# VH-VL binders against p38822r5to271: the designs that were tried, part 8

Target 1, 267 residues: p38822r5to271
Amino acid sequence: LSIGNEIKDSFKETHKWVQNNLKWLKDIEQFYRERAKLEKDYSERLSRLSAEYFNKKSSTSVPISVGDTPTTTPGSIEAAGVVAWNEILSQTDMISKDHDQLSTDFENHVANQLSGLFTKLDMTLSKINGFNNDMVNKKDNIYHELEKAKKDYDEACSTMEMARNRYTKASNDRNKKKLDEKEMEMNKCKNEYLIKINQANRTKDKYYFQDVPEVLDLLQDVNEAKTLFLNDLWLKAASVENDLGANVSKRLQAANSVVKQNKPSLN

## First folded at step 20 (VH-VL)

Design D2
Fold by OpenDDE, fold request of step 21:
Structure D2 (fold): chain C 267 residues (1-267), chain A 127 residues (1-127), chain B 107 residues (1-107)
Amino acid sequence: as target 1 above (267 residues)
Amino acid sequence: QVQLVQSGAEVKKPGASVKVSCKASGYTFTYYAMNWVRQAPGQGLEWMGWINTHTGYPTYADDFKGRVTMTTDTSTSTAYMELRSLRSDDTAVYYCARDSWFGGYRKTPNYHGMDVWGQGTLVTVSS
Amino acid sequence: EIVMTQSPATLSVSPGERATLSCKASQSVSSNVVWYQQKPGQAPRLLIYGASTRATGIPARFSGSGSGTEFTLTISSLQSEDFAVYYCQQYNYWPYTFGQGTKLEIK
């Protein structure tokens, strides 16, 4: 009884621990959802800002010259500056889109997957708990049956003894028949009780040496799965953010290339 | 026999809410997650979300977040799906479908798909 | 989300002939694909799970194959009751996503 209770407690504790770990996935999910929101907000604000300044751009026109002798007019420098500025704004807008993509990536490739991971593992955990309950119930049922069988046997013994006493006091055919009947019943109950004892012992052994370890192993597997898949998602999160960095760098390089062409002199 | 029985057809106005029920029988309700899938007339299947029938924890598809609530009653082995702020494009047959998911990492997950479906509930959203 | 693309949209085949339905995922979904059959006015019925495992009660003429991004449902010898719409579904990523369906009709 003590060992059984200890094992039950161990399961409960382990289950609770795993459950708490899964709950942690929800917290992580929320974190990335919040990050996604920040990226989205930033994207939108940056886009609006870029658009605002793009609309304020100079009306200075750049003459288009095709050939080996491009014409540079006194206004060409201003035009070149405007071109550079337009490129900067354009690339800034693209950067805003990159942030929007990151927002989407955090939602779709990280947060949603965390949610799914939680759900899958939570369901598995629930089933494991169900399995445990079923095993416990099965064990308990057998013990109840054992108790019943014992009571029946005890009662049969008592009734047999009463019959025996009656026969001892009055040895007649009637009392003999009654004794024989009660003895037969007692033996029947005895056999049933023995069967239940064996069944209970087998069930107990299976429960403690096979079933409980198996359930605990399942819990461990859930926890291992959580860790492994979580690691993958963390790596994915880092990957998508690195992509943003790479894109931002690319955009800035593009802008810089145009800026470098904005020469201060006409010649 | 294993079956899912859904509530009857609903007619709703735009902006209203609908709550569809799905009663399970013939199996242990809490051993299977419950999915909700809808199908617009003449269209394909769309996954809305699923719920852990034991813990009551739902997971929703993004398209339905904020508008859908999935719940369960273990005492009656019934799953519920409420969709709010109904639109005309929400007109569809809504299905509940049980999902058998079990597995971690070392042990091969046992996913047998959505193996049992309700008969569907037609929700019509019209002015 | 993962896009599942089924082809063809409609497949006309004669009874007794072989039908091959394709499902393509926008990215690898391992072998985590399910096939459903849906007849008019009925709920979908599970055919295949794990890309290649037949569900209980599904005739042997139905078979699934594929991994990664390419999946195939094959009906070796079409029966009259097999004419329906077939959907593939991935469960490798959340959310679950379905193909648009292939209608198998009598030629």
Scores: ipSAE 0.620, ipTM 0.849, lowest interface PAE 0.9, mean pLDDT 91
Fold by ESMFold2, last read:
Structure D2 (fold): chain C 267 residues (1-267), chain A 127 residues (1-127), chain B 107 residues (1-107)
Amino acid sequence: as target 1 above (267 residues)
Amino acid sequence: QVQLVQSGAEVKKPGASVKVSCKASGYTFTYYAMNWVRQAPGQGLEWMGWINTHTGYPTYADDFKGRVTMTTDTSTSTAYMELRSLRSDDTAVYYCARDSWFGGYRKTPNYHGMDVWGQGTLVTVSS
Amino acid sequence: EIVMTQSPATLSVSPGERATLSCKASQSVSSNVVWYQQKPGQAPRLLIYGASTRATGIPARFSGSGSGTEFTLTISSLQSEDFAVYYCQQYNYWPYTFGQGTKLEIK
């Protein structure tokens, strides 16, 4: 029956579609691992830059030379400016650590969760495919047995008709015994055929009204889980990046407070 | 009969590598992820990571990234865990354990834990 | 990662009595907790999954309860084979994490 082939094609198409959507999860995972790497590299470079300038010696005043032994007298404006500059460098170093945390958060809260989700759903999809193969094979075997039983019955009917024709042409005891023998064989084949019809009807009902809906519902469950958890992980990714932004804003506010104490009227 | 059979005990020097095998039988290997769990003497269980036996993609716990490689051979239904640059604190029993996950999260838990464990492989790292 | 903290570290109980083992998660793990039993020289054995469902072949004297952050394994009438180390494990958040174990000893 053609409807069985259309159901096999429907599962194949749906399974492929779900499988492709799961495979896409690996691309998204890799993207966030790459984002984590970028944030880590930026964190390290920013920390080195901050340390480099923190260690750099700055002139604190206009040099006043007396002979060969020059001296430098710090001004009060340059002293307040050095305090502000050191705060800017300190807050920059804290910002570098904020980016290191973002790198860690992308790895742990996004990429690693995607990796775990992919494997859980892929293992489920593999089992669903195995279940589908088993149910289709069971149905096909029952239909094959029915087809064989029909063939056997049709052949027994033909053989019995041949024996009936022989008895009609020559009505002797030998031909009558042969007809009775072939009628017995035909009735045995008929009973087997009726048994296989009943098996096939039950198998047809189970397959179309129980097995097929169950396997397609399992495929839908995998795809819905993929979508729901992926959406949650994208929102988590945005959340950890928003946390970075909030922390950076707080660092800059702290630096600004110190900068505002550096007034030009001090000298 | 569902079972996991691991390779025998090993003695290694610091800096060496060890590769533990885990042969599965009695079930379809590619239906279940394989966990690796270790237990140092007198200590608790430590999850090292797992491998997707269908794709061969491993995922490692942070403490083991860079030192561990997990692989599979689906033709022999065997999982492998290789730990490199061994240290004395890597002395432990190493277990493989089948992950029982099934389902998409819509119903009550479809996870029956690590339901089948290997017998364990003692790896001793000493000078 | 989620820290699973078991208490007490050691529990001494007489055969035939009730034992109660606790497991606390550092954040909510819903009901996504598994309990294992481990006897000396053996691999762990699955007892309870989903916080409260007994695995196949586990006697009715084992029961689990809890959700969120607090979980309990109860053994209602201890038998000689029940003296072992017990581990909880969460599977709500990757990576899987185990508690440090509770040793159940004959008093």
Scores: ipSAE 0.664, ipTM 0.868, lowest interface PAE 1.4, mean pLDDT 87
Fold by OpenDDE, last read:
Structure D2 (fold): chain C 267 residues (1-267), chain A 127 residues (1-127), chain B 107 residues (1-107)
Amino acid sequence: as target 1 above (267 residues)
Amino acid sequence: QVQLVQSGAEVKKPGASVKVSCKASGYTFTYYAMNWVRQAPGQGLEWMGWINTHTGYPTYADDFKGRVTMTTDTSTSTAYMELRSLRSDDTAVYYCARDSWFGGYRKTPNYHGMDVWGQGTLVTVSS
Amino acid sequence: EIVMTQSPATLSVSPGERATLSCKASQSVSSNVVWYQQKPGQAPRLLIYGASTRATGIPARFSGSGSGTEFTLTISSLQSEDFAVYYCQQYNYWPYTFGQGTKLEIK
C-alpha cells in the first residue's frame, strides 16, 4: 500500500514537472514574438531614415566642371560621391527589409511553431493524465466492489449462523429449510466475493506493473519530444538570424564596391 | 457516437460579428484540440486556427489574427468561434473539426488529422 | 507558410478504373500529410493520415504514399461514391495548410 502511494505520487510529480516544462515553451514563444516586434520596429525606423536622407539628396545640385566654366544642369551626371551615397542609402533600405524578413521569420518559423508544439504536447499530456485517472478510477471501483462483496458475505455468514442456531435449538423442517436457504445465500455471496478478489488482484497487478510504468513512459516521451522539437526551433531561430547577418554583409559589400569607385578625381 | 454539432446558419451585415458554436459528444472533450476551418462557396478549405480544449489556449492563422476569437466551455463540451468585422468575403461554411493528435491514450505515432467534423455553419455576409 | 499544390485540378475517370491524385509541398513536410474527401453539401471526411495510413472505416481501395514533398492518393478501383473533391493537408508546420483540391469526376 505504501508502494502504491509512492507510485501515485511519482506520477503526480512527474506530470507536474512535465507540465511546467511545457509552460516554459510559452515563455520562449513570447520571447521570440518580442524579438519579432523589435525587428519590425527597427525595420520601419531604418526604412524611414533611409528615405529621409534619400529625399535630401534630391535637393542637392551637383556641379559638373567642363572647362573653365562649371555648369550645373538638371540632367548632369551626379558626382561619384553622390552615387556612392545613393548606393549606401539604397543598401540601407535593403537592410531594413532584411530586418523585416527576420521579424517574419521569428514569427512564422519559431514563435508559431512553438505555439503549435505547446498545444500538441499539452494535449498529449492531458490525455496521459486522463488515462491515468481512468486507471486509478478503475482500480478504486473494483476495490469498492470488493469491499461491498465482503460486507455482503459477512452478513450472509452471520445470517446463516443465526439460522443454524435456530435449527440447533429447534430441529424442525421449517428451520431446516431456512438454514438451507441461508447457506445457499452465503455460498452465493462467497462466490461473488471470490470473483471480486480475483478481479481486484488482476486490476492491481495490471495497474502497478503495466499501467503505471506505461504512463510514466508516456510522460517521458512528451518530455523528450519537447526537447527534440525545441532544439530544432532554437537552431532554426539561429539560422534565420544568421541569414540576416549574411544579407547585411552582402549589402554592405555591395555598397563598398561602389564606394571604392568614388575616386577623388571624379568629384 | 462521436459527433460535433454546430449552430445554425447566420446572416450578418458587414462590420458585424458572428459566433459559431460546436458541441462535442461521444468523447472526452478536453482530450482533443478543436480546429476551425472555413470554406467559401465553390472554394477550398482554409485553416483558421485551433484551440487547446484543456487549457483554452488558441492559436490563430495569421490571416485571422485580431478578428477571430476561439473559446471553449468544458462544462458543456462546446467550442466557440467568433469572427468580427465581417466582410463579404467572409461568406463561407465554417467547420469545427476535432484534431486526432495521438488518437488514444497509448503511445502512437505523431501522425494525425481532423477525424471528426461538424456539419458546418453557413455564414452569409450581405449588405 | 507551406504551400500544398494538388494536381490535376480535375480528374475524369471511369468507374472501376484507377485514380491517382498528386499533392506537392513547397518544402519537406516529412510524412505529415492528410487526405480528405468532400462530397457536395457535406463536411470533409478523413481518408489518410501520416501520408499512408487509412483512417478508421476507410475502404482498402484508398491508399496514400509519399514523403518529403511528393504525395499521392490512389483509388485502386473507383466506386460511384468516390466521385468527390479531395484535399491534401500538411500538419508538419504551423499553420496547417490545404491543397486547392482535386475534383474527381465521372468520365
Scores: ipSAE 0.398, ipTM 0.744, lowest interface PAE 1.7, mean pLDDT 90

Design D2
Fold by OpenDDE, last read:
Structure D2 (fold): chain C 267 residues (1-267), chain A 127 residues (1-127), chain B 107 residues (1-107)
Amino acid sequence: as target 1 above (267 residues)
Amino acid sequence: QVQLVQSGAEVKKPGASVKVSCKASGYTFTYYAMNWVRQAPGQGLEWMGWINTHTGYPTYADDFKGRVTMTTDTSTSTAYMELRSLRSDDTAVYYCARDSWFGGYRKTPNYHGMDVWGQGTLVTVSS
Amino acid sequence: EIVMTQSPATLSVSPGERATLSCKASQSVSSNVVWYQQKPGQAPRLLIYGASTRATGIPARFSGSGSGTEFTLTISSLQSEDFAVYYCQQYNYWPYTFGQGTKLEIK
C-alpha cells in the first residue's frame, strides 16, 4: 500500500516536472520572436538611413588634393569617391535586407518550430496523463467491484444462516427448500468474490509493475524529445544568424572592392 | 462509432464573425487534438491550426493569427472555431479533423494523421 | 513555410492500371508526410501516414514511399472508387502544409 502510493505520487511529480520543462519552450519561443522584432526594426531603420544618405549624396563634397603629378584628374578622384560612397550605401541597404531575412528566419525556422514542438509534446503529455488516469480508474473500479462482491457474499452468508436457524427450529420441507436456495446463493456469491480477488490482484500487479513504469518511461521520452529537438532548433538559430554574417561579409567585400579603386591623392 | 458532427452551413456578411462547432463522439475527446482545415470552392486544403483538447491550448497557422479562435468544451466533447473579420475569400468548407498525434524521442515512429473528419461546414461570405 | 508540390495536377489512368502520384517538399521533411483522398462532396480520408504506413481500413493497393523531399503514393491496381483528388501533407515543420492536390481521373 505504501509502495503504491509512492509510485502514484512519483507519476504526478514527474508529470508536473515535465510540464514545467515544456513551459520553458514557450519562453525560448518568445525570446526568438523578440529577436525577430529587433532584426526587423533594425532592418527598417538601416534601410531608411541608407535611403536618407543616398538622397544626400549629391551634396557630398570630397576633399581634393592636387599633387605635382596626379595619377588621376581631380574630377575623377571626386567621382571615384562618390562611386565608392554610393556602393557603400547600396551595400548597406542590402545588408538591411539581410537583417530582414534574419527576422523572417527567426520567426519561421525557430520560433514557429518551437511553437510546434511545444504543441506536439504538450499533446503527447496530455495523452500520457490520460493513459495514467485510465489505468488508475481501472484499478479503482476493480477494487470497488471487489468490495461489492465481499458485501454480497457476507449478506448471502447471513441470509443462509438465518435460513439454517429457521430450519433448525422447524424442520419442514418449506424451510429445507429455503435453506437450499440460500446456500446456493451463498456459494454463487463466494465464487464471484473469489474471482474478484484474483482480478484485483492481477490488476494491481499490472498497474504497479508494468503500467506505472511504462508511463514514467513515456514521460522521460517526452523530456528527451524536448531536449533533442530543442538542440536542433538552437543549431538552426545559429545557422541562420551565421548566414546573415556571411551575407554581410559578402556585401562588405563588394563595397571594399570599389573603395580600393578610389585612389588617394599624392598630397 | 467514432465520428465528428459539425454545425450547419452559415451565410455571413463581410466583417462579421462565424463560429463553427464540431461535436465528437465514440472516443475520448481529450485524447486527440482537433485540427481545423478549410477548403475554398474548387481549391485545395488549407490547414488553419489545431487545439489541444485536454489543455485547451490552440496553435494557429500564421495566416489566421488574430482572426481565429479555437476552443473546446470537454463536458460536451465539442470543439469550436471562430473566424472573425470575414472576407469574401473566407468562403469555404470548414472541416474539423481529429489528430492521432503521439510521439516522443525513443518511441518511434511518431503517429500522425487526421484520421477522422467532420462532414464540413460551408461558410459563405457575401455582401 | 514548407511548400509541398504535387505532380501531376491531373492524372488520367484506366481502371486496373497502376497510378503513381508525386509529392515534393521544398526541403527535407523526413518521413513526416501523410496522404489524403477526397471524393467530390466528401471530407478527406486519411490514406497514409509516416510516408509509408497505411491507415486503418485502407486497401493494400495503396502504398506510400519516400523520405526527405520526394514522396510517392502508388495505387497498384486502380478501382472505380479510387478516382478522386489526392493531397499530401507534411507535419515535420510548423505550420503543417498541404500539396495542391492531384486529381486522379478515369482515362
Scores: ipSAE 0.657, ipTM 0.867, lowest interface PAE 0.8, mean pLDDT 91
Fold by ESMFold2, fold request of step 21:
Structure D2 (fold): chain C 267 residues (1-267), chain A 127 residues (1-127), chain B 107 residues (1-107)
Amino acid sequence: as target 1 above (267 residues)
Amino acid sequence: QVQLVQSGAEVKKPGASVKVSCKASGYTFTYYAMNWVRQAPGQGLEWMGWINTHTGYPTYADDFKGRVTMTTDTSTSTAYMELRSLRSDDTAVYYCARDSWFGGYRKTPNYHGMDVWGQGTLVTVSS
Amino acid sequence: EIVMTQSPATLSVSPGERATLSCKASQSVSSNVVWYQQKPGQAPRLLIYGASTRATGIPARFSGSGSGTEFTLTISSLQSEDFAVYYCQQYNYWPYTFGQGTKLEIK
């Protein structure tokens, strides 16, 4: 019946849809792994830059700016400027480490968790597909047994009808005995057929009204889990990037406070 | 009875590879992922990865990516783990272990740990 | 990744006494902890899952507790067969991670 075919199509299409949604997690994972690589590369390059300028600072003289108002302590002005520059370079190196941390956080708290989400839900989806196959196979086996019982009953009816016709044409003891034998076999086959009909009816009711809705609900539950956990991971991604921003802000504020102490003159 | 039976001990030289088998019986092989876990002599347990036995899709621990390959043969209900470019510190007992993970949103995750373990396969790497 | 730290590394206890084994996670793992027992020369055996639920066939003298970052395995009235190494494992975060083990020895 067309109802059975529609149910099989519904599971196949729903399963495919959920499977495609899970595969999308691999794309999102790859995005964050690539973000992590970009952040690591930036971190390494920024760290090298700050180190190179640390190596340069003591080999060159910086002129003292006296402006229109002369200073009374030229050596103290040079020391303050060097302190400010050293702090800028130090804070730049700390910012490079902040980006290294973001790289690590994207890998461990986002990409790896997306990999785990896919891995766990993909296995769950595989098991749901196995449940569907088991219930279809069980139903098909019972219908196969029903078909065999019907065939056996139809054959027993046919052989009994032939024996009845033979007894009608020649009413002797041999033909009566054969008719009785075939009627007994037909009744045995009839009983088995009725048993299989009852089994098939119970199986149809369970399949249509219990098993198929439950399997479809399990598929929807996988998709709901994917959505909820993915949302949590996107929020985590934003959180670790916000932490970078807060740390960078702290680094710059520390540098600014040292720079503000580097006064050209008080006069 | 649910069982995992592993292949026998192996002795290898550095740079070689080893392939350990794990044959499952008493349950539907493709319903459960298979973990691989190793234990160096006198040391603790180290998770190496898992394979989805239905799809054949593996997920490897970072320390083993590039050196390990996990596969399955569903017709024999057997999982395999191959470790390449062996080093002396790869000397360990290697276990397969059935994973019990199942779960979505409304039906709370049904995880009972690694509930069935193979007997272990000693791999010795020495010059 | 999540570090599971077990303490003590070795615990010496007399038969019939109570043993308490600790497992600490580097971040909250909710109640997503499993305990295993491993006897010498054998594979690990599942004891407890979900931090506190005994696996099938595990004697009542084994109990687990904890949530968040702190977990304990308690073995009341120790039997001779209970002297083994015990491992905790978290499954809240990917990948799975194990503690380094606690060896339970006869005192």
Scores: ipSAE 0.704, ipTM 0.884, lowest interface PAE 1.2, mean pLDDT 88
Fold by ESMFold2, last read:
Structure D2 (fold): chain C 267 residues (1-267), chain A 127 residues (1-127), chain B 107 residues (1-107)
Amino acid sequence: as target 1 above (267 residues)
Amino acid sequence: QVQLVQSGAEVKKPGASVKVSCKASGYTFTYYAMNWVRQAPGQGLEWMGWINTHTGYPTYADDFKGRVTMTTDTSTSTAYMELRSLRSDDTAVYYCARDSWFGGYRKTPNYHGMDVWGQGTLVTVSS
Amino acid sequence: EIVMTQSPATLSVSPGERATLSCKASQSVSSNVVWYQQKPGQAPRLLIYGASTRATGIPARFSGSGSGTEFTLTISSLQSEDFAVYYCQQYNYWPYTFGQGTKLEIK
C-alpha cells in the first residue's frame, strides 16, 4: 500500500499499522530460533545414536577363522556387510553435523538478521514519530500566535470604538488625541494580525502539502524495507535448508556406493 | 556541541556489578540509538549492544546476554549500561557511542557509523 | 557473525610517506564498512563511512576504497598525528563487528 499523498491526515493510524507489521518480525524470529533448537537437539541425538552403535560393533567383533588351516572370506576378515554398516554409521554421524550446521545457519543468517531488521526499523520508526510531533507542534504554535494576534486586534478595535463614541459625544481636543492614539494602536494590531494570517496560511500549505506527505512517505518506506528484507531472509532460510538437503543427499550417495559393493558370497 | 559524557572510573571485585552512565547533550537524545562498546587493555573494540533510546528496547550481543542490562532516562538524556557477575576479564574501558542509523527503502540507509563517542569509563575487576 | 580481519597488525612508516591498511570480511558486506582512528587514551574517531566517504572534518589525505570482501584505508603524506590504531567495522550484517585493529607507528 502507498501511503504518500493518499493518506494525509492518518499519521496515527498508519504509524500503528507499520508498528504492528514490525512486531510480526519478532514472531518470525522466534519461529526460526525454535527451529534452530530443534535441529540442534536432533543433531545431538543422532550423533549419540551413531556413536553408540559404532562402539557396540567394535566391542563385539569376533574372528571368522580358527583351526589348523584357517579359512578366510575373500577380501577381508570383516564381511562386506560389516563394511557397509560402518559406512552407514559414519555417514549418519556426518548427517548429524549437517543438522548442527543448519541450526547455526538458522540462528545466524535468519533469526539474528530478523532481530537486526526489527531493531533498525523500529529505531527509524521512532525517529519518524519524532519528526511528526515536531511538525505538529510548529503548526500549532503558529496558529496559537494567530489567535493571540486576533484577540489583540479585537480588543484594540473595542477600545478605539469607545474612544470614537466619546469624541462624538464631546468633541474636544483631549478626546480627539485619545481617539488618534487608539486608532494608531488599532492599526498596529491590525498589521500584526495580517502578518500572522499570512504566516499561518504559508504554514498550513507547507504542513498539508509538504510535511504530511513526506512523513507518510517515510512510513511507507519503512514498510517497504521490512517487506523487501523479510523476503530476502525467507529466501535465505530456504537456501540454507536446501544446502542441508544437498549435503544429506551427498552422504547417502557415499553410503549407497559402499552398499552396492556388498555382493553375495560364492562360498 | 554534540557530546557524550560518561561516569567516572570504577574498581570492582569479581561477582559484583557496575553501572556506567552516559549523558548526551547538543542533540535530540531519542532520535539516535545508543551503542555500548568495550575495549580490554591492549585489545580491540567489542560491540556489547544497542538500545532504542525512544522505546527503551535493548538488543544485546550474544556474549553479554544474561549479564547486561541497558536502560535510558529520557528526562535526563542519559543511557545506562549495567554489567553483572563481573569477572577479571571484564576489565576494560566501556564506551557509549551514538548510532547514526536511519533507513528505509526509498532512501539509501544514511549510516555514518558511530559518529559520537563518550570519553570512556575504565572498569577494573580485581581480587 | 562476520569476521573482519585487518592486516598488517602493525605497520611502520616514516612521516611524509603513504600508508595502506587492509580489512577483509569473511563474507561480502557490499560497501557497508566504516573506519575509525583511535589515539592512545582517546575514544575512537570516525574517519570513513560507506567504504569511501570521508566523515565531516577528516583531511583529504585519508581515503577509503573497496567493496565486497576487501577494503583499504590509504593515508597519503603521513602527519605526526596520524600514528594511531585503525579499526574497520561492517554494518551489512547484524550484529556490527569490528576488525582487530592495525597499529600505525613511526619508523
Scores: ipSAE 0.690, ipTM 0.874, lowest interface PAE 1.3, mean pLDDT 87

